# VHH binders against Putative NADH dehydrogenase/NAD(P)H nitroreductase, part 9

Target 1, 191 residues: Putative NADH dehydrogenase/NAD(P)H nitroreductase, of Methanothermobacter thermautotrophicus (o26223)
Amino acid sequence: MKLLWTSQHIKVTVHIDGKVSKMDVLEAIKTRRSIRKYQDREVPEELIDKILDAAMCGPSAVDERPWHFIVVRNREMLEKIPEVHPYGAMVKDAPVAIIVCCDSSLEKIPGFWVQDCSIASQNILLAAHSLGLGAVWTGVYPLEDRVEGIRRLFSIPEHVIPFSVIPLGYPAENPGTRDLFDPDRIHLEKW
Below, E stands for the ipSAE of ESMFold2; O stands for the ipSAE of OpenDDE; V2 stands for 0.75 times the mean of E and O plus 0.25 times the DockQ between their complexes.

## First folded at step 23 (VHH; framework vhh_vobarilizumab_d1)

Design v1 (from b1 with D31Y Y32H S58Y Y101H; at its last look DockQ between E and O 0.08; V2 from the best seeds 0.00; counts 0 for: pae O 11.6 > 2, grease 26.1 > 24.2, placed apart)
Fold by OpenDDE, look of step 23:
Structure v1 (fold): chain B 191 residues (1-191), chain A 122 residues (1-122)
Amino acid sequence: as target 1 above (191 residues)
Amino acid sequence: EVQLVESGGGLVQPGGSLRLSCAASGFTFSYHAMAWYRQAPGKGRELVAGIYSGGSTYYADSVKGRFTISRDNAKNTLYLQMNSLRPEDTAVYYCARETYHDWSGEDYFDYWGQGTLVTVSS
């Protein structure tokens, strides 16, 4: 019996009176989970702005900051994303998705844009979590079919590379916590 | 609803040829990588060949040079041309649609047809 996590059991960081409960960075990192189920609740634009602000605060190679963001709220477009990105149904069920892209014309050092956009994507996830939202990183790059699918769907110019699609919303699930610490992955001084 | 329907299987002699088809519906076929898998009696399911939306292909070593995967996006159909068939190619062949990997170790394919039986025997 997969316990249908009713909305009642979800520790939702309740936005009480416009004040976002702040969690420290380590807490955010350790407690973040991929969320693939969302409430039928709109995400305020203010929260999206905060998330995007966070997304742009990450470092980038030689400060190239190659990232662009497509904010998708249109229901029809959200429903089409799974047709070219068949990770699951979560995108079509999310009230909003952020597509992280790289403008290759901004790239200064070849290849580092992947790291840059990864940092941006992770910051989106952490920021969302800290704001009481759930999100999941659905990779687009480097899968050619996803890249081209998203490109065509959103008419993204050739010099811009879609990197990730991140649906987000108020969580309707609680996957629990994970212990991912592995001392065997730590090497002192040398391998 | 996503549907994949394989056809073209049958009995063939060693050295013979078959062409399998997979009719796809319920999704934008042209945007998805597709693959053929097979499962021989008493064995696990194994990748035979894959094709990206852009046409790039990959093959299992056991079928390289003998099998050709192709697609017709206009017809929403995946094909597997099998030449120089061997008894060891006997299996149920499945077409599969690519799915996104979420880095959790899940399979790259999530939708499967019912399969079509290929029997290579003298």
Scores: ipSAE 0.006, ipTM 0.256, lowest interface PAE 11.6, mean pLDDT 87
Fold by ESMFold2, look of step 23:
Structure v1 (fold): chain B 191 residues (1-191), chain A 122 residues (1-122)
Amino acid sequence: as target 1 above (191 residues)
Amino acid sequence: EVQLVESGGGLVQPGGSLRLSCAASGFTFSYHAMAWYRQAPGKGRELVAGIYSGGSTYYADSVKGRFTISRDNAKNTLYLQMNSLRPEDTAVYYCARETYHDWSGEDYFDYWGQGTLVTVSS
């Protein structure tokens, strides 16, 4: 067994006929950046499966799990997304995108699906990062023109609400790390 | 329906002060980041200062220490206090509202006021 020292954190890992390396969860959260430039390299289906498994591990209101995911690899469809999403230009350059949707027929508590799908979306970003991929969350809901545009483009039925579009791929950029901690946002005991 | 109306511009001598105001209506002001931009003749529009909905502020290097952005959410008003004015500050100043961004951290401003002219001369 080898002990890995990263950022003064002690990681314990096991070595079985080779190296096993893991990213600490706090490191993953702190180092994840929005990635908008991707290598011309396909993302294996097994990595998408792992990412979607992670997406579905999030908590949901009363365990309603209202999420559905559309995996988009078709080049022509990826190229059409910027026509309905003005900030989705990088999607056309991604090898794959995941559309996070709410199936409103699965709601058990009205209105909490936004929190549920936000959790799933963030888990996609973190899982992709941990697997050596880069991703970015592009917002769809609650911007009605984007919601309707994506619904029309992907034939999404009326009871299903597209929430986010997340392009991903092997990164072709490194924007660096940000220091965003702000102690003035912390309130002890009361406002 | 969204309206941003700037006021407070005028002619001022170098070293003087002005306070710009931007009255906002037609949206929930407290939920939006706001910014001041300026445009001098023959130049592009440039950022002056911004303020997030949570109150954090940022400034262009050229105005740091001289200008202060602030907001009054109860009055739906954005302010820019401009001190130690220089001839280089001469421009039309625009109030801008950040649109809903895509959680990627991109700042996008989708509504602009008509502008208020600031002229620093003497």
Scores: ipSAE 0.005, ipTM 0.178, lowest interface PAE 10.1, mean pLDDT 84
ESMFold2 (binder alone), look of step 23: mean pLDDT 82; pTM 0.823

Design v2 (from b1 with S58Y E98H Y101H; at its last look DockQ between E and O 0.02; V2 from the best seeds 0.00; counts 0 for: pae E 9.4 > 2, placed apart)
Fold by OpenDDE, look of step 23:
Structure v2 (fold): chain B 191 residues (1-191), chain A 122 residues (1-122)
Amino acid sequence: as target 1 above (191 residues)
Amino acid sequence: EVQLVESGGGLVQPGGSLRLSCAASGFTFSDYAMAWYRQAPGKGRELVAGIYSGGSTYYADSVKGRFTISRDNAKNTLYLQMNSLRPEDTAVYYCARHTYHDWSGEDYFDYWGQGTLVTVSS
């Protein structure tokens, strides 16, 4: 076991000028945390575009790419999301949220859309983090009340399934990093 | 604010036992691996024992069979049961919070307690 001391605080660099330092993929994965507090600062469209680009780069079953994204900036709409999502309280405080959806008409193999949209959602989180933003994955599917709530709120057609709501913003908290590594979850060759 | 506070140190005779505690606050204790380190006079800090969030444990060879690391997530407390203590176990013992494990095999720690002195002497 090789042990190193690290800084007590993970610094999230907030770039005022929109210039973002490069973060390698492993760093992004290891240091990413759910961020539920945001600065009173708008997120540039350019960053959202980059995040959405990343969201669409993940693999999908037989390349079905069933995902759609609703970008929500309207304050009134953001404030309504917690009404139908009991664990989405932080959404009202975010300058923007992305709703990840599945267009079921694009599904080629039944059921894999959940994995596809999960990958897209995770890519959003990682991309946001790498760009100096904070985000959190708030689950919508498969809870029927949340699915229907979001559907009604955003007039989402019946063949489209809301999957997750991801608020984003410049972080106003620093929860640090945590270790989720567990050797007991690793099995060699057999259980 | 993250805090780690060690206790339980003291003077003990060779062959004796001590139980160290580390009270954690300011974070979700159950989400973190924890470790005990020690630093003897004139020596560097060394890993004594570690425990992952899932409960898996690691021990330095020098303490295997004598020391037991454990945790009580409900109490946000890390423990080190030290049995069959030896003079060479004399050190300041530190509790540390594990930050993350990377795929290169490196472990990182970000928070440390103030330490508790263990003296083993006849």
Scores: ipSAE 0.023, ipTM 0.419, lowest interface PAE 4.0, mean pLDDT 88
Fold by ESMFold2, look of step 23:
Structure v2 (fold): chain B 191 residues (1-191), chain A 122 residues (1-122)
Amino acid sequence: as target 1 above (191 residues)
Amino acid sequence: EVQLVESGGGLVQPGGSLRLSCAASGFTFSDYAMAWYRQAPGKGRELVAGIYSGGSTYYADSVKGRFTISRDNAKNTLYLQMNSLRPEDTAVYYCARHTYHDWSGEDYFDYWGQGTLVTVSS
């Protein structure tokens, strides 16, 4: 892994299949879009490993790191997800999905695991984007019927809480970028 | 099993009022945003009104000032008070469970009722 820089800004670069990636972190954040259509193309295991490494780099409440990840590639299992997650229909078309879970036995301070798993989920989206993949965050928690459905489908124990299902693959759509900056949301010194 | 059962539809003269109810079961009602949709013959479903779990409401322009959405969390019931009814309000009205909690950035509904017919006579 090499750090490369230019006279105008600093870029983090990585090697992907013998190729150097040069996506600036602010560019990745601004250009990431939810991708719900994927090519019929497998995602190499090495890329999934890099994405999960990035997921685990996020901060967590008192460094509790409560997250666990289920990697799903089996077609029969992917095709069953819409049966328990009505708005997860695109998951059956993805080559792989990652289920982000909280192991409540790892909580050090109760109730902040949602923030922790949200950070890990966003890092998955950004890392996938930087690697040329598309992904979307489909919500599970706090909808109890989805939580129970996913728990049953993947044999997740009662003390582990499925948080999100993130299908990913090489994108088969390009929705473009958005300008979402709204200065009316910014308050100086006080409300 | 999640169930949404609408009631209170019927035949009403123009200018009249009607109150729709939606009895919810099989889920924690107070945790979910809810909405009313309607479908006139030969048309697609359109939003009428919605109410978030926190109580904030929103309305389609065509019904603002005439319709009021409300909820009673103790009774697991969603309501739609319809005043000053017009023939154009004739439709099947559906109760829907709102999935505002999806981080996909789009509002989705995962469960729908069977509908209740409202006919505003000429």
Scores: ipSAE 0.007, ipTM 0.214, lowest interface PAE 9.4, mean pLDDT 85
ESMFold2 (binder alone), look of step 23: mean pLDDT 82; pTM 0.829

## First folded at step 24 (VHH; framework vhh_vobarilizumab_d1)

Design w1 (at its last look DockQ between E and O 0.01; V2 from the best seeds 0.00; counts 0 for: pae O 13.5 > 2, unsure alone 64.4 < 65, placed apart)
Fold by ESMFold2, look of step 24:
Structure w1 (fold): chain B 191 residues (1-191), chain A 123 residues (1-123)
Amino acid sequence: as target 1 above (191 residues)
Amino acid sequence: EVQLVESGGGLVQPGGSLRLSCAASGFTFSDYAMAWYRQAPGKGRELVAGIYSGGSTSYADSVKGRFTISRDNAKNTLYLQMNSLRPEDTAVYYCARDTYAPSAYNEQPFDYWGQGTLVTVSS
């Protein structure tokens, strides 16, 4: 909990290429799947630290970096999320969830925080995958009932906007890979 | 094993009413959003109404004001009250445990469907 809000606890984590994941980035992007079933297995704090480090590596509008993260491991809190997030049922079965939030006081360009937090959320998914974990992005913003419910449940202040809830854990399913390339979506020079 | 069993379909005249029921088993019913879908002959399935675990509802434009979705979590049962029925409401109606949200972030629904119950609106 206390260790997850300061970057000082992770600054001696990795040499240049010593213990970093060996998965190619294109492989990670193509093979990542939404995982909604998890093993009854704890996720070490060190992996969460690596995932959040990756989340914060994303670009943001004029380097505003508006993101904050809530790490949830408490069973009672995880079990309450479906009460305010109707499509978040798998969250109660996850060993841990990350809530991605925007601190609107950090915005430098109004309205770009959604892109910023989306980038951070996708980086969480890819980093988790590269570490042998499975995750899924469950949407909170812009659905007003979900935003208000999550804000109330986690005591999130009014100027902070919960964006996504990402449960994660060691996967207990393997949906395989998909071929989603569609050349009809590609337009050269003009529409 | 997840099971959804629809009942309450039948033949009704235009302007009439029917109430559909869906008995659910094999999962914690109160944890899931539920929906009714329908499929007319020669057409794909379409969403009719949805209800979240917290009780919020949504409706297709074609049924707003005429249909009411509800749930009884103590009985693990989903309902659809259909009033002012029209011939275009003729379809097989399916109960679904539908994790589909209007969000691009859930790549695949957690699809469980019943066998359906036929509703025919005709004189």
Scores: ipSAE 0.000, ipTM 0.153, lowest interface PAE 12.7, mean pLDDT 83
Fold by OpenDDE, look of step 24:
Structure w1 (fold): chain B 191 residues (1-191), chain A 123 residues (1-123)
Amino acid sequence: as target 1 above (191 residues)
Amino acid sequence: EVQLVESGGGLVQPGGSLRLSCAASGFTFSDYAMAWYRQAPGKGRELVAGIYSGGSTSYADSVKGRFTISRDNAKNTLYLQMNSLRPEDTAVYYCARDTYAPSAYNEQPFDYWGQGTLVTVSS
């Protein structure tokens, strides 16, 4: 069944003034892009709260919810992140970044925290997009140099593992849409 | 081809007024939210004002009550009336099609900007 993904003209309704727009979940997923350029515009605290709420709504292994979040608005700290994260150059230009971390002491089953924090990170991206913001997932774990760099920079305890850094802001770019559907990646009943 | 062309910039004294225009072409102007941005020397580009396709407006706090954004869909033109100008308003002003605003379609692959028009407020 060739899912004719008709390029449905998805109307995106976002407010220029940062007012919350309504976007359905499929629209959010399909239209989300990594945004690495941001306006010189502050992100309201209310939007960050909504994003963090969404981040905590994802499932986790046996409901362990191992995630913690560091919200970074300090300009000096934002400018230091690229020093320890080679692909985090855009963080210095963002008005805010969220660092997703795992508290290993909250793990109930070993190893699933990576999935848990990934889900949280993705929800941050989707929520941000649905609210008219742009964001990008910059991976920290499992690269030890990045993990330790972020740990030192933010004085993160040893039992807490930085997982991702997600800068976000009002977008100053539009990378457009892309079609990532690949029917060759779909197998029916067996490989 | 999408084009945005700003005009109306110049030198003005503090307390003075200017009206900027942006001529749009190459797309259905009325379907898009539009915005004015500005960039002062050594600073980042910031949103000044936005206007939805339906005519609703938004302003940066720094210009609220002084600036008015408007549009003439019949003329495919965006305007920025700037009153009570201050030295801190000195910047290059850019017209932009805002693809993230209401009535925007994700089929447009790029944001479009004009070349900008310089506004200098000085005694």
Scores: ipSAE 0.000, ipTM 0.244, lowest interface PAE 13.5, mean pLDDT 87
ESMFold2 (binder alone), look of step 24: mean pLDDT 79; pTM 0.792

Design w2 (from u2 with S30K K103S E106K D107T; at its last look DockQ between E and O 0.01; V2 from the best seeds 0.00; counts 0 for: pae E 13.4 > 2, placed apart)
Fold by OpenDDE, look of step 24:
Structure w2 (fold): chain B 191 residues (1-191), chain A 122 residues (1-122)
Amino acid sequence: as target 1 above (191 residues)
Amino acid sequence: EVQLVESGGGLVQPGGSLRLSCAASGFTFKWHAMAWYRQAPGKGRELVAGIYSGGRTYYADSVKGRFTISRDNAKNTLYLQMNSLRPEDTAVYYCARFTWTDSSGKTYFDYWGQGTLVTVSS
């Protein structure tokens, strides 16, 4: 089911060359911020595809790749997510959300799926930012109420664990950049 | 809870005008396409007009040039301006919220108001 977004011909000034302005990786990492306000603007499917491609490019333990992704555009479902996720209020205002899940049956080594899904989630955030979108990581696992809430809402099988909900959209805020470098957190050779 | 409440219906003479309103609550109004439907006595419910989130509009052929659908996102309100009313426009008018379109292009509406009666009679 696809939400009919009336294509406001927002002239996405797709620069004539279709080249989404490529942001270098360090710039993307350093300038990325959590975005919780979004424009009244559709996110093209092509961008979501690129984001999901990036999400699947991260490493995983012994290459287990346990991740699954639910792409949510349905307004009814987006509006229900905050009911089971207390920090997901912004999801109802986003044009799309990605739910990152783990299929436990794909695990080769127990427990590393958390790292795998974290890497996937971070890649989603970085990719979104590099494409001119805003996103925020709203944690689901390991809080049981959130896990079960999302599970029930989306009829997720028992062996699949919802990990994160990531709303995305064109940003309607600019929180600025932060310098998070802390030399006191760096130790040479020993603690 | 999602609510749609229609108002503005009544009795009007042929050639007259009415403006219907639909007050929406319980959801992000600006993200939804909205529509007006009507059901005449003994007939099925039919689409009258639709307005998408981006402002595009659709009209049934029977009302083109006479009816105007609009929305005020700040007020969470949908409107239907009905001019040059005819006896055949007599019906209960319903406000509806759009939810999704499937792969076949079929549009689904998930919430409806209780309706407001419009009677066009001399």
Scores: ipSAE 0.000, ipTM 0.240, lowest interface PAE 12.7, mean pLDDT 87
Fold by ESMFold2, look of step 24:
Structure w2 (fold): chain B 191 residues (1-191), chain A 122 residues (1-122)
Amino acid sequence: as target 1 above (191 residues)
Amino acid sequence: EVQLVESGGGLVQPGGSLRLSCAASGFTFKWHAMAWYRQAPGKGRELVAGIYSGGRTYYADSVKGRFTISRDNAKNTLYLQMNSLRPEDTAVYYCARFTWTDSSGKTYFDYWGQGTLVTVSS
């Protein structure tokens, strides 16, 4: 598809050998933005499966893989999330959300489950973006009221810790890209 | 301010039992892994038992099968049930809050209680 805009916003999808170009991994990382506005369009199950497959490809501490995922499509449930998760207001407008959880019974090394679930969450964002979807990570852990609220709402057992809520859908906004490279954050050999 | 206050220590005969408690305050207890350590006179601190935030436990070989660590997140309390006590269990027992684990698996704790003395003697 060709996207025709004013001369200030012209964007063209380039066809290579009759196919739309697939997104390079560096392009995905650099162009992914938090998307909080979604089209009224369902996300196919196939895309969710691909996203969750990608989520589980992340490394984890000592290969503990402590993550579990809840896929939420029910409109009434999505609309209840902001009642217990105030910075998740856009979730009610998303066609689907993924809740990333830690099963603490799978921990093999204390405290690394946070990094493990963060990696899975970031992979969800990148995979969604590569598939033409927009997403945003909304933090649940370590805020006690949000963790308990989400646990109650989705009947999550006590040994399972809700970590993040990630609404996603076809984007209805384009925030553009940012240039965030800062060489002052790079230290050679020592601080 | 983070506080950990141990109680339940005392004098007990070999083969006896004691239950230690650690009252936690000043932080969200249920989010933190916790452990019991002990220190006998003239020795370094050694791990006794630990419990992750989700309830999984681990034990030193010297106490496995005799001691049980548990937590009550509603009461912000860590417990150590000590059964079949032996003279070598004599030590000051400390509860501690987990901070992080290095790449070799060594664990670090940022807050410690004052300790409670357990003496196993006839």
Scores: ipSAE 0.007, ipTM 0.202, lowest interface PAE 13.4, mean pLDDT 85
ESMFold2 (binder alone), look of step 24: mean pLDDT 82; pTM 0.811

## First folded at step 26 (VHH; framework vhh_vobarilizumab_d1)

Design x1 (from w2 with S53H T101V T107I; at its last look DockQ between E and O 0.01; V2 from the best seeds 0.00; counts 0 for: pae E 14.1 > 2, placed apart)
Fold by ESMFold2, look of step 26:
Structure x1 (fold): chain B 191 residues (1-191), chain A 122 residues (1-122)
Amino acid sequence: as target 1 above (191 residues)
Amino acid sequence: EVQLVESGGGLVQPGGSLRLSCAASGFTFKWHAMAWYRQAPGKGRELVAGIYHGGRTYYADSVKGRFTISRDNAKNTLYLQMNSLRPEDTAVYYCARFTWVDSSGKIYFDYWGQGTLVTVSS
């Protein structure tokens, strides 16, 4: 039986303290933007744990899961990254960065680790966004000077390949959303 | 353009040794897994040894302990040291660049050279 409640109207206002609300996955994908300006605000370890959990949920070639992550919070180390990464200047302003790496000893399919680490990197961006953080993917692999520089800075062994550096923090900018759908890129049945 | 040029093959007595070289050009050699394959007359190509960009090696059971794969990333060169050679090692040996290994362990390549002949006979 259907029951309607019509005896009284109450207007209720609810204040949210600025913590992240649950976000639909399609909304997260469509609204995520590269964020290069961050607040002077620490990112709790709990949020980094959630982001890295999400990173490891990605598929990988034959389930090889070749990824390793270096969490960098040390101010002096963050400030050194731009010395070896020309387009990583915003990293010095971030409260934390995640370095996505491939351990080649876990590689089962030669060369597919690039896809694997790309998936993990994108999951980091989406998870950060869903948690109210901003992030940007700065490329390391396949640029040899950047790979060597990051390897030296973080004592990364020869068999481990730094793939990307992802600075993140509470955003201090809002670039807005974009409408990027292009039907000319869609081919039905054949090219 | 990607090029792989093998050398070092020849005629050798059973129990002898040969060292094969593969000069690579047209790609960033140190980032690619590389392999040696061989093809005996009337047979398909079979994996002999592989080396990953980080230095991990793989050997077919038939050559393990006798053959050593190595690489010199500064010279863009892949090597195969073959010791204690047997008549069944007679084949054309190919240097190859790995592309893909499926879930069953089958290995695929996108480039290989024209090969170098190794003949082991008395």
Scores: ipSAE 0.006, ipTM 0.189, lowest interface PAE 14.1, mean pLDDT 84
Fold by OpenDDE, look of step 26:
Structure x1 (fold): chain B 191 residues (1-191), chain A 122 residues (1-122)
Amino acid sequence: as target 1 above (191 residues)
Amino acid sequence: EVQLVESGGGLVQPGGSLRLSCAASGFTFKWHAMAWYRQAPGKGRELVAGIYHGGRTYYADSVKGRFTISRDNAKNTLYLQMNSLRPEDTAVYYCARFTWVDSSGKIYFDYWGQGTLVTVSS
């Protein structure tokens, strides 16, 4: 049992024996870090299902729920992602990645899909963390080269927009904790 | 403007005690982790103790059991109680506001005080 000291008295107990201690939502949010190093350990499908379930629980504009998810476990495909995503180098080292996409045909209000897919992506990160996994959000949209690269690689239709690539796995690093509270970013009643 | 002002330093004999204070202003003190650093002559600055906004504490091995870091959020003040002082504790002690801790356990700070000198000598 490795006790991770968080900046807050939040004990993140990572059970080595696969028993994921339940963490509350605030703990998950406050202790989550981008993880870019992964153990040589497979992620059970059950955990992926839970993560995807969480990904679909977020709000969306007028409940449009425009998101689609590509789950990638194929090593060849994982290894190709860094070729079209310069900051996706860690994807090749992950046992699995989730590509979050928007089906534009599902949009009810144009442009809000970015928020919708962001929420879904963040829920993936939080869910992964709560399940003892590490993940990182690698942005695809709005960079055209990345969008087209991922589109071509995965034969994504034109009306579907790849938004993010999220590799995940059991963490092989501990980036530490951050205290990012900044009162200068808080304005009362007016700017 | 963020300000940190240390006080309480001085000359003390080995085995003696001293209490340092750091008055903080210009930010919401209760939401920030704080720390004490020290720098001995000819040496680099080193972390002595840290305290998070939730009250969790950290101590360097060299001061464990002898030093106590605490805070009074109502007074916006950080404290370091130093007991059983040793000559090797001689240093300028700095108060710092916490930014983050990296994978190596290194704590980063964005604001520092001017320091207060502690001299332990017979």
Scores: ipSAE 0.000, ipTM 0.227, lowest interface PAE 13.7, mean pLDDT 87
ESMFold2 (binder alone), look of step 26: mean pLDDT 80; pTM 0.793

